# VH-VL binders against q10081: the designs that were tried, part 7

Target 1, 150 residues: q10081
Amino acid sequence: MSNLEFVYKYFNSLDVKELYDIYLLRTNVFVVEQKCAYPEVDEIDLKCGHLMLRNANGKLVAYARLIPEQQQTVRIGRVVVDPDERKNGYGRKLMLQALETSKQEFSSSKTFVLSSQEYAQPLYRSVGFKKCSDAYLEDGIPHVEMRLEL

## First folded at step 1 (VH-VL)

Design z10 (framework fv_ponezumab)
Fold by ESMFold2-Fast, scan of step 1:
Formats: structure tokens, C-alpha cells, sequence
Structure z10 (fold): chain C 150 residues (1-150), chain A 118 residues (1-118), chain B 112 residues (1-112)
């Protein structure tokens, strides 16, 4: 079995290599792979927590950002798994850790939300999320809002 | 065809435990919550709790939290509700029902009669 | 816990006439997403409950259009425009906004 490491940091605690790894992975998936011309980097990155999953070689294989919202809610965004690593269950491991990390960092949080592309719904359902909206377009891509209550 | 099929009637003595099953078919088992609702003879409906079959997360009514346990088996698409330390006032028909967290239960099982009698 | 109060508790009606059931909650049922999670259920004698209405006014598939739900905040109504013989049973409102979920005491609809 591989040794996996979860690391959680706010922006100001990220080192240069971590920042490089995060933006490289996000850009390769959200911009290059999905072929969407939109700004990937935004101001929310400066205000949220960054959850990183690294493999035994130190490679960033999965990532998500955790955004505290009103009403004891955490929004999980920018969920990505390295395209070369998608058959290893890293997405599921990342989501389970996102819930656990959120409980530790945001002790009053009981509700988790995310905006899911249609194809990604099975991942989120596997950890307990349920659809709570009709499909809508976000940057031209169909999405649904999903929610999990603990 | 979406269906929930429950186990048969039970007769128990005070202090015993009962475990009722609810087998789901005709839909993706992990896409919906399963709620348990009971109804004492001639009385109204009482929500007992719910389970998320994905991850096994549960929420129980505070009144029952110390005595109720809900579990699931994803390989058989079955949810279980176990109620311990039975009292005569636990005599009721127990229903499982499929639903969303906040909506309401759209598909119901046929009910399981549990009688607690000395 | 949020208390759900129904009135009347007993509702004798004549076939073909309208019927109306009130449901009041002790707290607002508006959730943080702007939705109001009030549901109405019907239970015919000897049968499992059946959901008629969800989110105040949305009818479930297969529910006749003679059933309608309305209301906001803490005050809700279920109306049957023309009562039929098969409508006999107990009607329950239920809230899913606040944990734990709670039902009203039920309204028994009977044909005169």
C-alpha cells in the first residue's frame, strides 16, 4: 500500500513549492483538460484553506479548497485529482479527509456544499452528498449543487 | 419500480431489543437517505432518525438517541433499525421511507408491527 | 423541537365539497437556502403514509390536481377542491427544516 500524506494550510502558510504544485494541478485539470477559457486563480484562494494529498514520492495527487460560509456551512471547491492517478481512489480519500479536516478547523460546521459537474456526481455521492438543485450552467458547463449534512 | 420491503412482525418482552430490516430496490441505494418513522396504535407519526447509506452517517431523534441504532449493508441494499431496552410504549408500526435530507419521504415500506408485551 | 399544530383534528366533509386543513409551525420553516421544507402526507386506513406535497406547494407524481398546498413562514394550508371517497384517511404536515423533523398530530378526513 502507498504512504499518503494529507497537508492542510491557509494561503500565507503555503511555501513556494506547494503554491506551484497547487496551481499547476488546478490549471492542468480545470483549464487545459476541461478546455475552458476562464481565470482559474481567484481571490478566494487568499482566504480559504488548502487541502493537499501527496503520494509516497511527494507528488501532489489530489487537492481541494475549504471555504467557510454562513450558517455553519463549508463549501468544498476546486476538487481535482491528477489525471494520471484517477484509478487509485484518491478522490474519495480526499473528500473523506475534507470532511474530517473541516470538523477540526471549523468545529461548528455540520453542513457541506459543493457545485458538481454532472460527471463528478458519483464521487460526491460515494461520500454522502445528495443533489439539491436542478442543473445550471457555470462557465458554460452543466453543474448541480450538492449538500451533505452530518 | 422503486420499492422498500420490510421484515415481518415481531413480538418482544420488555427489556429486549428488536432489529427491523428494510430492503431497497429499483434505484441507486446510495442516492437517498432512509428514514425511520413509527406510529403507535391510534396515534400519529413520529420521526425516529435517518441514515445516509453512503458513509453510514446517522441522525437520531434526541428522545430515542440512547436506544436506537441504524446501520446499512450496501451489498444487499438493506437498512436496519435496532431499538434496545424495549418498553410497552414502543409498541408501534415501524416504517422505513426513502427521502432527501430536508424534503420528505417519497417512498415508504409496508410497515413492520412490533409488539412489546409481557 | 419545532411543534407542528394542525386544525381541525376531525374533518367531516360531504362528497364533492372542498376541504381545507391548516398547519402552523412554532418557528419559521424557511431554510438558509431560501426553501421552505413543509410536506403533506396522506394515510389511508391500513396503509403506509403517502407523500402528497413537498416544499409547500409541489405535488408528487400521481397526486391528483384537486390537492394543493400553500403558505409561507409558519402558516400552511392543504386544500382538496372536490373531496372524493378515496380521500378518506388521516393527513399529516411535516417539517424538514429544523432537526429533529416533526409531524403535526394529524387530521382525520371523514365522509358525512
Amino acid sequence: as target 1 above (150 residues)
Amino acid sequence: QVQLVQSGAEVKKPGASVKVSCKASGYTFTSYYIHWVRQAPGQGLEWMGRINPSGGYTKYAPRLQDRVTMTRDTSTSTVYMELSSLRSEDTAVYYCARGYSDYGMDVWGQGTTVTVSS
Amino acid sequence: DVVMTQSPLSLPVTLGQPASISCKSSQSLVYSDGNTYLNWFQQRPGQSPRRLIYKVSNRDSGVPDRFSGSGSGTDFTLKISRVEAEDVGVYYCMQGTHWPYTFGQGTRLEIK
Scores: ipSAE 0.087, ipTM 0.702, lowest interface PAE 5.7, mean pLDDT 87

Design z11 (framework fv_ponezumab)
Fold by ESMFold2-Fast, scan of step 1:
Structure z11 (fold): chain C 150 residues (1-150), chain A 118 residues (1-118), chain B 112 residues (1-112)
Amino acid sequence: as target 1 above (150 residues)
Amino acid sequence: QVQLVQSGAEVKKPGASVKVSCKASGYTFTGYYIHWVRQAPGQGLEWMGRINPNSGGTKYAPRLQDRVTMTRDTSTSTVYMELSSLRSEDTAVYYCARDWGSYYMDVWGQGTTVTVSS
Amino acid sequence: DVVMTQSPLSLPVTLGQPASISCKSSQSLVYSDGNTYLNWFQQRPGQSPRRLIYKVSNRDSGVPDRFSGSGSGTDFTLKISRVEAEDVGVYYCMQGTHYPYTFGQGTRLEIK
């Protein structure tokens, strides 16, 4: 029996503990673990939705942000899973919930897009995403654009 | 189909700043990096930096990082490169170039001539 | 920075004859994904650079079969099997494996 909870909020509805948890997880994965030189915190955070997956102890174990774009498109970004919680299937659970939450919050959504690190493509492919660009380097890390159409 | 169109030639005095634009069309602007490369008269190519139009994130050549700023406007599919504290050595043709996956710098703008003279 | 060294710097060639340009990098251009990010560009007088070859040996769209790229690790070659008048210009190798991206100093191909 899973004691997992999904919570979805826009920035102005986040409490200070949730904001702390989100930036701690994102910083530890993107900046510390992946050594990303780019600014992790950006203005898009103020204008998008934040999807959180918590365990029974209230720990934030996975996260993604949902960015509504034009032409009924939702961009899924900052997808992270706590390094101590990997191999629990949380990434796949998070992606499936991101699609479901997008249907609930953005009823007109028809297309989902994301920029995937090369190693992460199997995760996104497992939930229906397909590669739609050649590989490109971002801070020395290979990425591809991926798309899912309803 | 895919095209990058740059702003016109500039003449500046030493100490001034210049801002060059690069307007993209024919592809998904936010899916691909834009690089800036310059070429002094009779010289080779020098990489200045690049911007991710999706995030606004930038990476600059170390020798230029104190003077160069790259920005974008997603509503107009335009990237900007601003170079401050201009010197005569900054006289060059400035190019923008697209980074489409494994196709690094596959499409180039026509170039913008920047002349720095007293 | 990765230093890219081209030879020769000046390449006079007779129309219809083959031409070859060497490019050497100061360190390996093999990235952790197994790919080698070495590209070749052509710049005709008064024009923007045009990419000819990407990832060592892949010809870009519209580039004639007479252009070919080869090499591995730190040593790379661009070959033109039969030089035509349109090929006059400067050729640059470029590495995209390590930041900052760096170009060779260029090889000027001239018709003699």
Scores: ipSAE 0.000, ipTM 0.487, lowest interface PAE 16.9, mean pLDDT 84

Design z12 (framework fv_ponezumab)
Fold by ESMFold2-Fast, scan of step 1:
Parts: structure tokens; C-alpha cells; sequence
Structure z12 (fold): chain C 150 residues (1-150), chain A 119 residues (1-119), chain B 112 residues (1-112)
């Protein structure tokens, strides 16, 4: 296994290289790979925490944002793994760290939620998330809401 | 080999508490709920509650809610079920069972723990 | 609570003959995701329950194909096409759609 580093920052604490890496990865996955019609960059980015996973070479290999919501809930969004790195278990490592970081940053959090595409459900189930909605379309792509309770 | 291994038989007096353990092995402990089901001698199955080992969240059967507590220790992959204020009616075999994401039923069960409540 | 009602409660059957167990729920077991979380369990004497069927009709791994589940909504059936001596035990239906989860009373299968 390569040495891995997790870093968590709010938007105003991101340096230029981190910001570049985040938007490059998100654009390559959500816009280029998934051809999402909706704007990828949004105002939530300014108000949420950003969790970054880098490999031993300093490459950003996985990312998620952590969005505090009402009723002691944290939403995990924009979960991405570099397409060239998907065989390395980084998605699972990222999700486990997202839960741990959320507990540290949002100590009153009782519930974690996310919107999952069909292909990603096994990843989220592997760390304890369970389906809690019927399938719905988000930007034309089928999703289900998933929930994990502390 | 996916297994749930439970603690040994217990004999308790009315009013005491009992704590039964269920140790998981052979799978990712946090990926499954653990449910507790009991069976009084010669009777059917009664659902007691469940715990999500990932976050520790619990749901208990309303009949037992004031007396049952479920906890887990992720370092040992172990779930505990504690039942307080024991009555003779609590004499039963207690089972733990894993449950996949609320979708697929209880596919792996522990061997059972006999709890006898008598004077 | 959702009440699960099984019939018959006692099922004597001749070895090699078919057996059928009914399970009825007091309300629909269709979950919001469109799936029906109706399970069947077998408990042999002195053993822990073993899952036979999940989501109405899906056979668990290692379960012989002589066991089949069917049904929809509130009315479900477990069938054994040819009963063998090893099938002696109590059979339970169980719903996982509504909290709290509930079991039927059990059907005791015996060889005559």
C-alpha cells in the first residue's frame, strides 16, 4: 500500500494547488466522464468542508465534501475517486475518514446522508449506509438517498 | 468463514441484569446491522431490536425499549445486548443475527445464549 | 405492529410428498423502494434459525431448489416440492418492511 494522507479544510483555508486539484478531479469525473448537464461548481463549496486523499506522490486520488445540515445531520457529497486509481480501495478509505472527520468537526452529528448513484451503492453499504428512499432522477441520473445513523 | 459467536449460558435472579455478547468474524463488521431475537422455551421467535455497528444507532422493540440496551465495540467486532429488570418471562434462548442494509433478512445467526431467570 | 399469521401451525407430511405453508400480513409488505421484504426461516430441533428465502422468492445459498417462495402484498407461500427427513423443524415467515420486525407464529413440519 502507498503512504496516504488525509487533509480536511474549509474553502477559505484551501491553498491554490488544493483548489486546482479539487476542481480538476471533480470536473474530470462529473463533467467529462459523467457528462452532467448541471453546473458542477456551486455556492455550497464556499460553506462546507473539503476532504482530500493524496497518495505518496502527492496526487489527489479521492475527494468528498462534508455539508452540515439541520437536525444534527451531515451530508457527504461530490464523492469522487480518480478514474486511474479506482482499483486501490481509496473510495472505502475516503468514506471511513469522512465519517471520522465529521464526528470531529460536527460533534453533535447523529446522522449521515448521501445521494448515491446505482454503481456506488456497494461502496456506501460497505461502510454502513442503508437505502432510505425510492430511486429518483438527479440531473437525469438515477439516485437513491442513503443514511447512516450514529 | 462468516460467523457470529455468542457468550455462554447465564442463570439470573429476578430483578438482575444480563449482558450477552456476539462476536463477528469473516466479514466487514460495520457493513451489517446486528439484530437480537429471542425464543422462550417451546415458543416462537420475538424480535428485540437491532444495532448499526458503524455508528452505534439502535432501534428496540417497543415492548422491551425501557429494559434493553445494545452496544458494540468495533475494536473487537463485538455486539452486546443487555436486558435489565429480569422476569421469569425473559427465560429464553437469545440469538444475534446479521442483517444486510435492511433489505435481505437475517442470513447468519449466532449459536444462541440460554438465559434462565429463576429464584 | 404488523401481525404475521401462518397456517397451518402443525403440518404432518408423508416423506416424499409436497408441503405448503401460508403466511399472511396485516398490511402490505411492499417497501417504498418497490421491494417486498418477506423472508422464510427454518429451525431444526436444537439449532439456530436458518434463512431459506429472502425478498419473497429468492433462495439463499445452499438451500435446495425443492424450496420455493411466492406471493405478493399481504399473501405469501413457502412450498417444499418433496419433503425429506432433514426438513423436520419449524418454519417462520418474517417481515422486514415495517418497524418493528415481526415473525409468524411458526409452522411445525413433522413426518407421518
Amino acid sequence: as target 1 above (150 residues)
Amino acid sequence: QVQLVQSGAEVKKPGASVKVSCKASGYTFTSYYIHWVRQAPGQGLEWMGRINPSGGSTKYAPRLQDRVTMTRDTSTSTVYMELSSLRSEDTAVYYCARYLDSSYGMDVWGQGTTVTVSS
Amino acid sequence: DVVMTQSPLSLPVTLGQPASISCKSSQSLVYSDGNTYLNWFQQRPGQSPRRLIYKVSNRDSGVPDRFSGSGSGTDFTLKISRVEAEDVGVYYCMQGTHWPYTFGQGTRLEIK
Scores: ipSAE 0.005, ipTM 0.510, lowest interface PAE 13.1, mean pLDDT 85

Design z2 (framework fv_ponezumab)
Fold by ESMFold2-Fast, scan of step 1:
Structure z2 (fold): chain C 150 residues (1-150), chain A 123 residues (1-123), chain B 112 residues (1-112)
Amino acid sequence: as target 1 above (150 residues)
Amino acid sequence: QVQLVQSGAEVKKPGASVKVSCKASGYTFTSYYIHWVRQAPGQGLEWMGRIDPSGGSTKYAPRLQDRVTMTRDTSTSTVYMELSSLRSEDTAVYYCARGEYYDSSGYYYMDVWGQGTTVTVSS
Amino acid sequence: DVVMTQSPLSLPVTLGQPASISCKSSQSLVYSDGNTYLNWFQQRPGQSPRRLIYKVSNRDSGVPDRFSGSGSGTDFTLKISRVEAEDVGVYYCMQGTHWPYTFGQGTRLEIK
């Protein structure tokens, strides 16, 4: 079997193994690989949805969190792909699924936003996001706000 | 089937410009950078620069930045590399190669290559 | 620019025997994200380069397991455990950590 599986859950519905997988992946990418100076785990995790992409062997290969905001806006954050899996196009599949899941879970979502580091902009542009701010520093790292409107 | 197909061989005189094309197929064109690498006869590989087909942003090797221009046409999934003020030292095979795919925090360099375009500069 | 130095530049080898190519960089290739962007390419006569190894030790799809990459920081090695006739060609290391990206001089592998 080679099928990919998407799973979407709010925090209180995550089991212990899912929680472990999510924080292991996020820590390896954002803290160890990217050396981000800010706390990786935050209280938004308790209030948002968690989108997981697993491969045929059940491995968590990609993840994003979906944060419902006002005015039918969804913020997509903590987008991460397992470093050993990046050539497989999982990031794009994840983003397309994030848009579909958001429409299903958040009543007529119309606007999607995210804060993008410079290296990640081509991924987000490939699924329709456009830069909507000048570059700004967030924790010392250049970012731009990106937006997609339906 | 992922492939990059380049334009045919060119013969130019010193001082002219050459424009080589690289047509992508079998994948989402805007999701991967395209690099240009050249190889003079009997010599090694030299990186020339790269283009982001999505936004059109470019990064050129410093020794070539005043003469090289990279552009793209998203409607035809084609990248172009134009080299001006040609001299005999520019005689080489020019390759395009598919670069990194940014799927959050990572990338992989040059996994698919075009067949090469021979450019000969002679008087 | 980061200088990539390969040795040997000429590598005659007997069929079935192992071969080893060294690649040294003038600066550490560890990027700020903790990754080491060192790649190995093979170019057979008259053909385009083909990527064999990415990020030091990861084999590309379709690359035989007789090829392996190792190393860290500034010192890297490509090994072929059992050389076959089809392995004849030039091998290049390449760094993608520091702009501009640079290649080694190439190592020509020949059968004795």
Scores: ipSAE 0.005, ipTM 0.498, lowest interface PAE 11.6, mean pLDDT 84

Design z3 (framework fv_ponezumab)
Fold by ESMFold2-Fast, scan of step 1:
Structure z3 (fold): chain C 150 residues (1-150), chain A 122 residues (1-122), chain B 112 residues (1-112)
Amino acid sequence: as target 1 above (150 residues)
Amino acid sequence: QVQLVQSGAEVKKPGASVKVSCKASGYTFTGYYIHWVRQAPGQGLEWMGRINPNSGDTKYAPRLQDRVTMTRDTSTSTVYMELSSLRSEDTAVYYCARDFSYEDYYYGMDVWGQGTTVTVSS
Amino acid sequence: DVVMTQSPLSLPVTLGQPASISCKSSQSLVYSDGNTYLNWFQQRPGQSPRRLIYKVSNRDSGVPDRFSGSGSGTDFTLKISRVEAEDVGVYYCMQGTHYPYTFGQGTRLEIK
């Protein structure tokens, strides 16, 4: 295994290079690769935690944001893995760490939720998430709500 | 309901190019990768590459990378595989196959086209 | 590239008897995520391949339970507990762990 490092920071603790890396990765995946029409950068970025997975060379290979919600719930969003780094197990590793980091940062967390595109459901199912809504369109892209309760 | 329908048989001269199509129906075209696999007469299966229909991103088998090109047309839910500089060894049945290939999803090729026979004759 | 070696290449079986196909990889198929991406396909005469098994031992929807997959690391087996006439065809193992993805040579199952 290569030496992997997880880093978790709120917006005001991000340095310029980290911010650049995050938006480059998110834009390349959500805007360029996946053609998501909604604005990629939003005000939630200012209020949530940012989980980064870096390889031994310091490259940002995976990312997710953790959004504390009411009722001991954490929403996991903007889950991305660098396209050149897929099939390295980084998505699963990222999701497992997102759950652990959420427990550490939001000690009463019992419920985890996310909005999943159709293709991404098997990844989330692999770490225990279950579909909890019918499919719906968000900016023309099919999604389902998924939930994990501890 | 899910179906992949391929174009008809082709006969080509050595040095020519061939372009095979694969039309998807019954599912969200941009939600699944499409792989291309070929089978020479009386021989086994060989993976050629794959395309992400959403982004257009491609990944090719190294020995075919200089000769193969995969494209898609989202308006017609169709994937194309073009193989150039044809040789007798390229005589095969060419298959397209659907799969989830995002993140940690493994390539499994759960739905296959009917195949397109390409004959390279000199 | 990872070389996938099947044995036997020709498998004559009496109807109703069990059949077993071996698949060996030149490298471990255990991925960094702990999963083993070993698949089994069936190709009946004149038809496209059909996936039977994924991730070593998981049967696809609609695949009869007389088909089972097992193995670990570099050694894998596909078993048919009771061969039926419909099982005639060529069986391929395939690895999705290492790029480029590779198939075994195929095992032709025939009724004797």
Scores: ipSAE 0.000, ipTM 0.508, lowest interface PAE 11.9, mean pLDDT 85

Design z4 (framework fv_ponezumab)
Fold by ESMFold2-Fast, scan of step 1:
Structure z4 (fold): chain C 150 residues (1-150), chain A 122 residues (1-122), chain B 112 residues (1-112)
Amino acid sequence: as target 1 above (150 residues)
Amino acid sequence: QVQLVQSGAEVKKPGASVKVSCKASGYTFTDYYIHWVRQAPGQGLEWMGRIDPNSGGTKYAPRLQDRVTMTRDTSTSTVYMELSSLRSEDTAVYYCARVGDYEFWSGPMDVWGQGTTVTVSS
Amino acid sequence: DVVMTQSPLSLPVTLGQPASISCKSSQSLVYSDGNTYLNWFQQRPGQSPRRLIYKVSNRDSGVPDRFSGSGSGTDFTLKISRVEAEDVGVYYCMQGTHWPLTFGQGTRLEIK
């Protein structure tokens, strides 16, 4: 039984265990699995909202950060799903919740943007995002900018 | 080669509407926003708004909101900007521009159309 | 609306000499993501504008390295290290941080 819970907090509201869980998941996916060369932790973490998806056992299974930007825009970043939990649809559920949470927390939001690696584009396209840039290198990895307008 | 080609010059009477086209080529039309910027004779640049060719979603400058409409036709890779209730103050060169979408109109890409002169007189 | 103010409005320069244009915004252009969305455009007589600089100091592809941008917060500068004849035209700063997007009034660069 998958009793899933979404929790959304700004940095100052995160407790020590939540912070530990977030950085453990992000490091295991971006640094260990994906071999990203540049620093994983940045100052944006201090200024944005953190969306967490936990399973019935309290395990953090998916995460994204929501960054309010100009012109009624929200940037969704650091989208990760626990490698042990892939094929459960958690990425799609996370993205749909990110859109809903953004509407609640940033009431004027009309546009959502993100930077996508090649393999992740089908996930984002499945929830309505579209490619809106040529490919560019970020940390040596090909990315494209993607956008969704409401 | 990435290119934006605009329709030809228009002469209109006050109170009429004008519809300017911007045809895109050399890239995937639905991947990039198109912005519209105008310039009155001897004056500076004024941002009018933008359209997402994929969704048709638009955002307009507040002062033009009631008179401007932006649309697109994905089958012809063309964006349209229609301005209604024309006044003499609307006499300007109208430009379309494709803006790189890396960060807030920022990023290593922009391409501009050649401009369309619209004259509102008599 | 954010007001962008350029100075000087007229800039006569001697060929080969440096030129500098100031741009001041009525409020900070630093966004909550830490970026400053300040652009510089060039418009040669009879031509469409083209962007020279984005995010304060980044040159667009094909823009000569004699063009440089600097500044922070509300105070920005475009510098041309060695003015060439083809640099004649009007230069505009533009902010992308606040909606609606706004341009400065323009600086006309002329060879004396």
Scores: ipSAE 0.000, ipTM 0.494, lowest interface PAE 15.8, mean pLDDT 83

Design z5 (framework fv_ponezumab)
Fold by ESMFold2-Fast, scan of step 1:
Structure z5 (fold): chain C 150 residues (1-150), chain A 122 residues (1-122), chain B 112 residues (1-112)
Amino acid sequence: as target 1 above (150 residues)
Amino acid sequence: QVQLVQSGAEVKKPGASVKVSCKASGYTFTSYYIHWVRQAPGQGLEWMGRINPSGGSTKYAPRLQDRVTMTRDTSTSTVYMELSSLRSEDTAVYYCARGYSKYDSYYGMDVWGQGTTVTVSS
Amino acid sequence: DVVMTQSPLSLPVTLGQPASISCKSSQSLVYSDGNTYLNWFQQRPGQSPRRLIYKVSNRDSGVPDRFSGSGSGTDFTLKISRVEAEDVGVYYCMQGTHWPYTFGQGTRLEIK
């Protein structure tokens, strides 16, 4: 038992330590690890929900944001797992929790969508997502749109 | 017939905002990105940003990030580009252009709007 | 930002003769997938730009075969094998490998 804790909050409910942890993890993965110069922080952060996965020591080990869209759709974005914590199944646990949290917070939600980098597709397929577009270039990185319908 | 049709010319004073529209027709609106590119009189092309009409996600050129906003209305197949705090240096023809969903830049900007002239002067 | 430098800035050409435009990037445009996202655009007087070439050397549908693109890494060339009157305009290279996307300053082709 790893004693994992999931926490879900909208931006205005985040405390300063949570905000620090989220941006540190996102910046280390999306900007530093992936060497992407794209502005990582955007206004969507102010309007969406933030799902955090912490280990027994309180460390933020995985994160995703949940963006409610039109037509009972939720977009899952900024999915990251701490590089030092990979191989623990945290990405899969995070995605399954994102679906459950979305059903609780957005009860009419039937469709889930995300933009996936090539390397991340196996993770999303493992929880039921299917490719629904050709590859396209974002930030110079190949992506595909993926969808899951409940 | 694939076509992008833009709104008409605008004359604005410094400090004002301008909102230019780009209406798409002849293709599936959500399958292609829309880029915005501007051109000052007698000068070259400058990329301003792009929007994915499917999810509404945007990416803006860093020098314009604090002043530019791109939005879309899927019911009318229309993209909007709003530029605030206008300066005389923003006087330009503003173009929208279609990018392919697979490899944005690989097939990018194959269809262009006719351009919208924005003049900023006292 | 990646700087794209074109030369010459002005290119007077005799009708029927070849023309060549150079484009140099401040960084390699080879992406991690092995592709090079270098595009060429043409802008005729009073008109919107039109894409001629994508991925260095691939011609768009409807673009005459007298237009060709070549190059690798940081050095690229657009060639017109036989200039026609309708080719008058400004030509721009554009990189899509590195965000933000950037254009060269343009080369004005005119008939002498």
Scores: ipSAE 0.000, ipTM 0.471, lowest interface PAE 18.6, mean pLDDT 84

Design z6 (framework fv_ponezumab)
Fold by ESMFold2-Fast, scan of step 1:
Structure z6 (fold): chain C 150 residues (1-150), chain A 123 residues (1-123), chain B 112 residues (1-112)
Amino acid sequence: as target 1 above (150 residues)
Amino acid sequence: QVQLVQSGAEVKKPGASVKVSCKASGYTFTGYYIHWVRQAPGQGLEWMGRINPNSGGTKYAPRLQDRVTMTRDTSTSTVYMELSSLRSEDTAVYYCARSYYHSGDYYYYMDVWGQGTTVTVSS
Amino acid sequence: DVVMTQSPLSLPVTLGQPASISCKSSQSLVYSDGNTYLNWFQQRPGQSPRRLIYKVSNRDSGVPDRFSGSGSGTDFTLKISRVEAEDVGVYYCMQGTHWPYTFGQGTRLEIK
C-alpha cells in the first residue's frame, strides 16, 4: 500500500462521505477561493467520472473529473488541489493519473483538453499540454484552452 | 420544472425604446447565461447577445451593440433586454433562452426558450 | 461573421419517408478545445424553437431517435429516418464556435 491512493468512480458508485469530500473541496477552491459564483454542482457530475487522490489518512487532497466528449476527446475539469497540500506535487500526480485513467475508461480517447487559468499553465505544460487559444476572460478570470494529443 | 416566462406584446413608434423581460424559474438563475434571439416575420433566427446573470457581464452582436442593453435582477430571477432607437426592421418576436457555461468545462447552447414577445414598430 | 448555409430551403416529404437537411459553414466549426459547437433547432408553427441536437450528434432528452445529426468541420447533416406529421416546421442549424453566434436561414419541412 502506498501513502497516496487514487480512486476513480462514476456518480452512482460514490458513497455519501465521498460526495461530501468532493463537494467540500470543490466549493472551498472554486466558489470561496476563486470567487466563481457559477453552481459548482451540476448535471455533468451525474454523467462523468470522478478521480480522487487521498493521502494515508484518507483525506481527499486532489480531485478532477473526466468528461467524455466527441471526436475521441476527454475534457479534464474541476482540477483542484487542497490549498493546504499545494507544495507536494499532487497536481502533477493527479494529471498523470487522469491521462492513464482516461485511456483505460474511454478506450477511444486520443485527445485531452482543458481550460487553464493563467497561474495553472505551468502545471499543465509539465504533463504535455500545449496552449491552443489566445487568452480570454471567463467571468473576469483569464483563461486559455490547452490540448494534448496521443 | 424549468421555465422562462416573457413579458407581453409591445407596440412602439420609430425612435422609441422597448424593454422586454424574461423571468426564470425551476433552476439556479445565476448558473446559466441568458441569450436573446429575435425573429422578424417570416424570417430566420438572429442572435442579439447574452448576459451572465451572476456577474451582469454582457456580450452583444456587433450590429446591435450601440442600441441593445441587457440587465438582470437576481432578487426576482429576471433578465431584461432593452432595444433603443427602434426602426421598422426591429419588428420581430424576441426570445430569451438559457445556456450552460462553466470554467473548465464545455458549453450547452439554448436548451430552454421563453415563449417569445412580439414587438411591433409602426408609425 | 460565420455564414451558415442550409439546403434545401423547402423540403416536401411524404409521410414515413426519410428527410435530410444539409448545413455548411463558411469556416471550420472545430473550437480550440477540440469540440464542434453545431446545434440543430426545430420550430413548429407558432411555437418557440426547440433544440434537437447539440455538439453535432447528441440528441436532447425527449427527442425521438428518428432524428440524428452528423458531420465534421464545415459540413453537417440532420436526418429524420421516418417523417411524421408532427415533424412539420422549420429546422435551423446554429454555430456556437465563433462569436457572434449565427444561424442558418432555415429549412421548411412540409408534408407532400
Scores: ipSAE 0.000, ipTM 0.523, lowest interface PAE 11.5, mean pLDDT 84

Design z7 (framework fv_ponezumab)
Fold by ESMFold2-Fast, scan of step 1:
Structure z7 (fold): chain C 150 residues (1-150), chain A 122 residues (1-122), chain B 112 residues (1-112)
Amino acid sequence: as target 1 above (150 residues)
Amino acid sequence: QVQLVQSGAEVKKPGASVKVSCKASGYTFTSYYIHWVRQAPGQGLEWMGRINPNSGGTKYAPRLQDRVTMTRDTSTSTVYMELSSLRSEDTAVYYCARDLKYSSGWYGMDVWGQGTTVTVSS
Amino acid sequence: DVVMTQSPLSLPVTLGQPASISCKSSQSLVYSDGNTYLNWFQQRPGQSPRRLIYKVSNRDSGVPDRFSGSGSGTDFTLKISRVEAEDVGVYYCMQGTHYPLTFGQGTRLEIK
């Protein structure tokens, strides 16, 4: 599908509607759909970059945040795709753009990491991530750490 | 291999402070909490507190809260426990141990460090 | 603080015989989520503690099936079906439901 737009901003550059769209999508996926009972909004949101994918109608259909860490590492978190839009391959497109955006914004990034729920591992493997930990629980939900090195 | 490696034995005088380190390897440092537990000679186990390496948030045992401080350095995957105003009763082996929090409770420390002996004597 | 009381404190056992340790808490260890955060540890002489059982009855990987945990509410038991020489040490129960986390006094398992 054509006419997709990526937008990347740090917190202080987000406008009110972008902020609304981001938290609405994240809350609907992480709190309502995935039934996570922990705080969704955190202090990291103020210090990281926010990557948004919009469709032809301007709807936010996918989102991830990019967190610069030490040792040339970028953590990709809060990866979500609108439940109504998952059949369109937006998750893979989002992840490939997250890597590209990270290289542009964090010039010395060599390592990418993320915490993956069990169902999401195939998505991350499709863009080059590999499992690097045993399964562990975060608030009752199984996760594994995954890594990609350039 | 999942491992917690602690710093070496310390001998201190009463009134001094001691800082013990615990270096994690073989797992994602920020995915597990670290507890500190001590054991006086011939005695049982006493919980001192815990730190969340991801946030830096701490929770201490009430009897120790005025003297204990826990910190972490994510760049070195290391947790520190500092105990001040040392007394002879603080002579113990000090352990770090990793744990998972399942919403409302603790799974109970599945991996432990080798222990650090702290002796407080005049 | 939640008080954890173990019995017996000293447990001499003949090799190959069963052993049983009781642990009682001063308050219920059942949280509102329905889970009971009662754990058992083994400490061999000169070694760090090792977790055997978590959440009442779940054995850790590598822990022999001769170890089993049971109980509910405030009353818990650790059983060893056939004691072996390597089982010598002190056993502790621990509650993870209430702050501060607390341990029992310990039960010393000795071979007769």
Scores: ipSAE 0.000, ipTM 0.478, lowest interface PAE 19.4, mean pLDDT 84

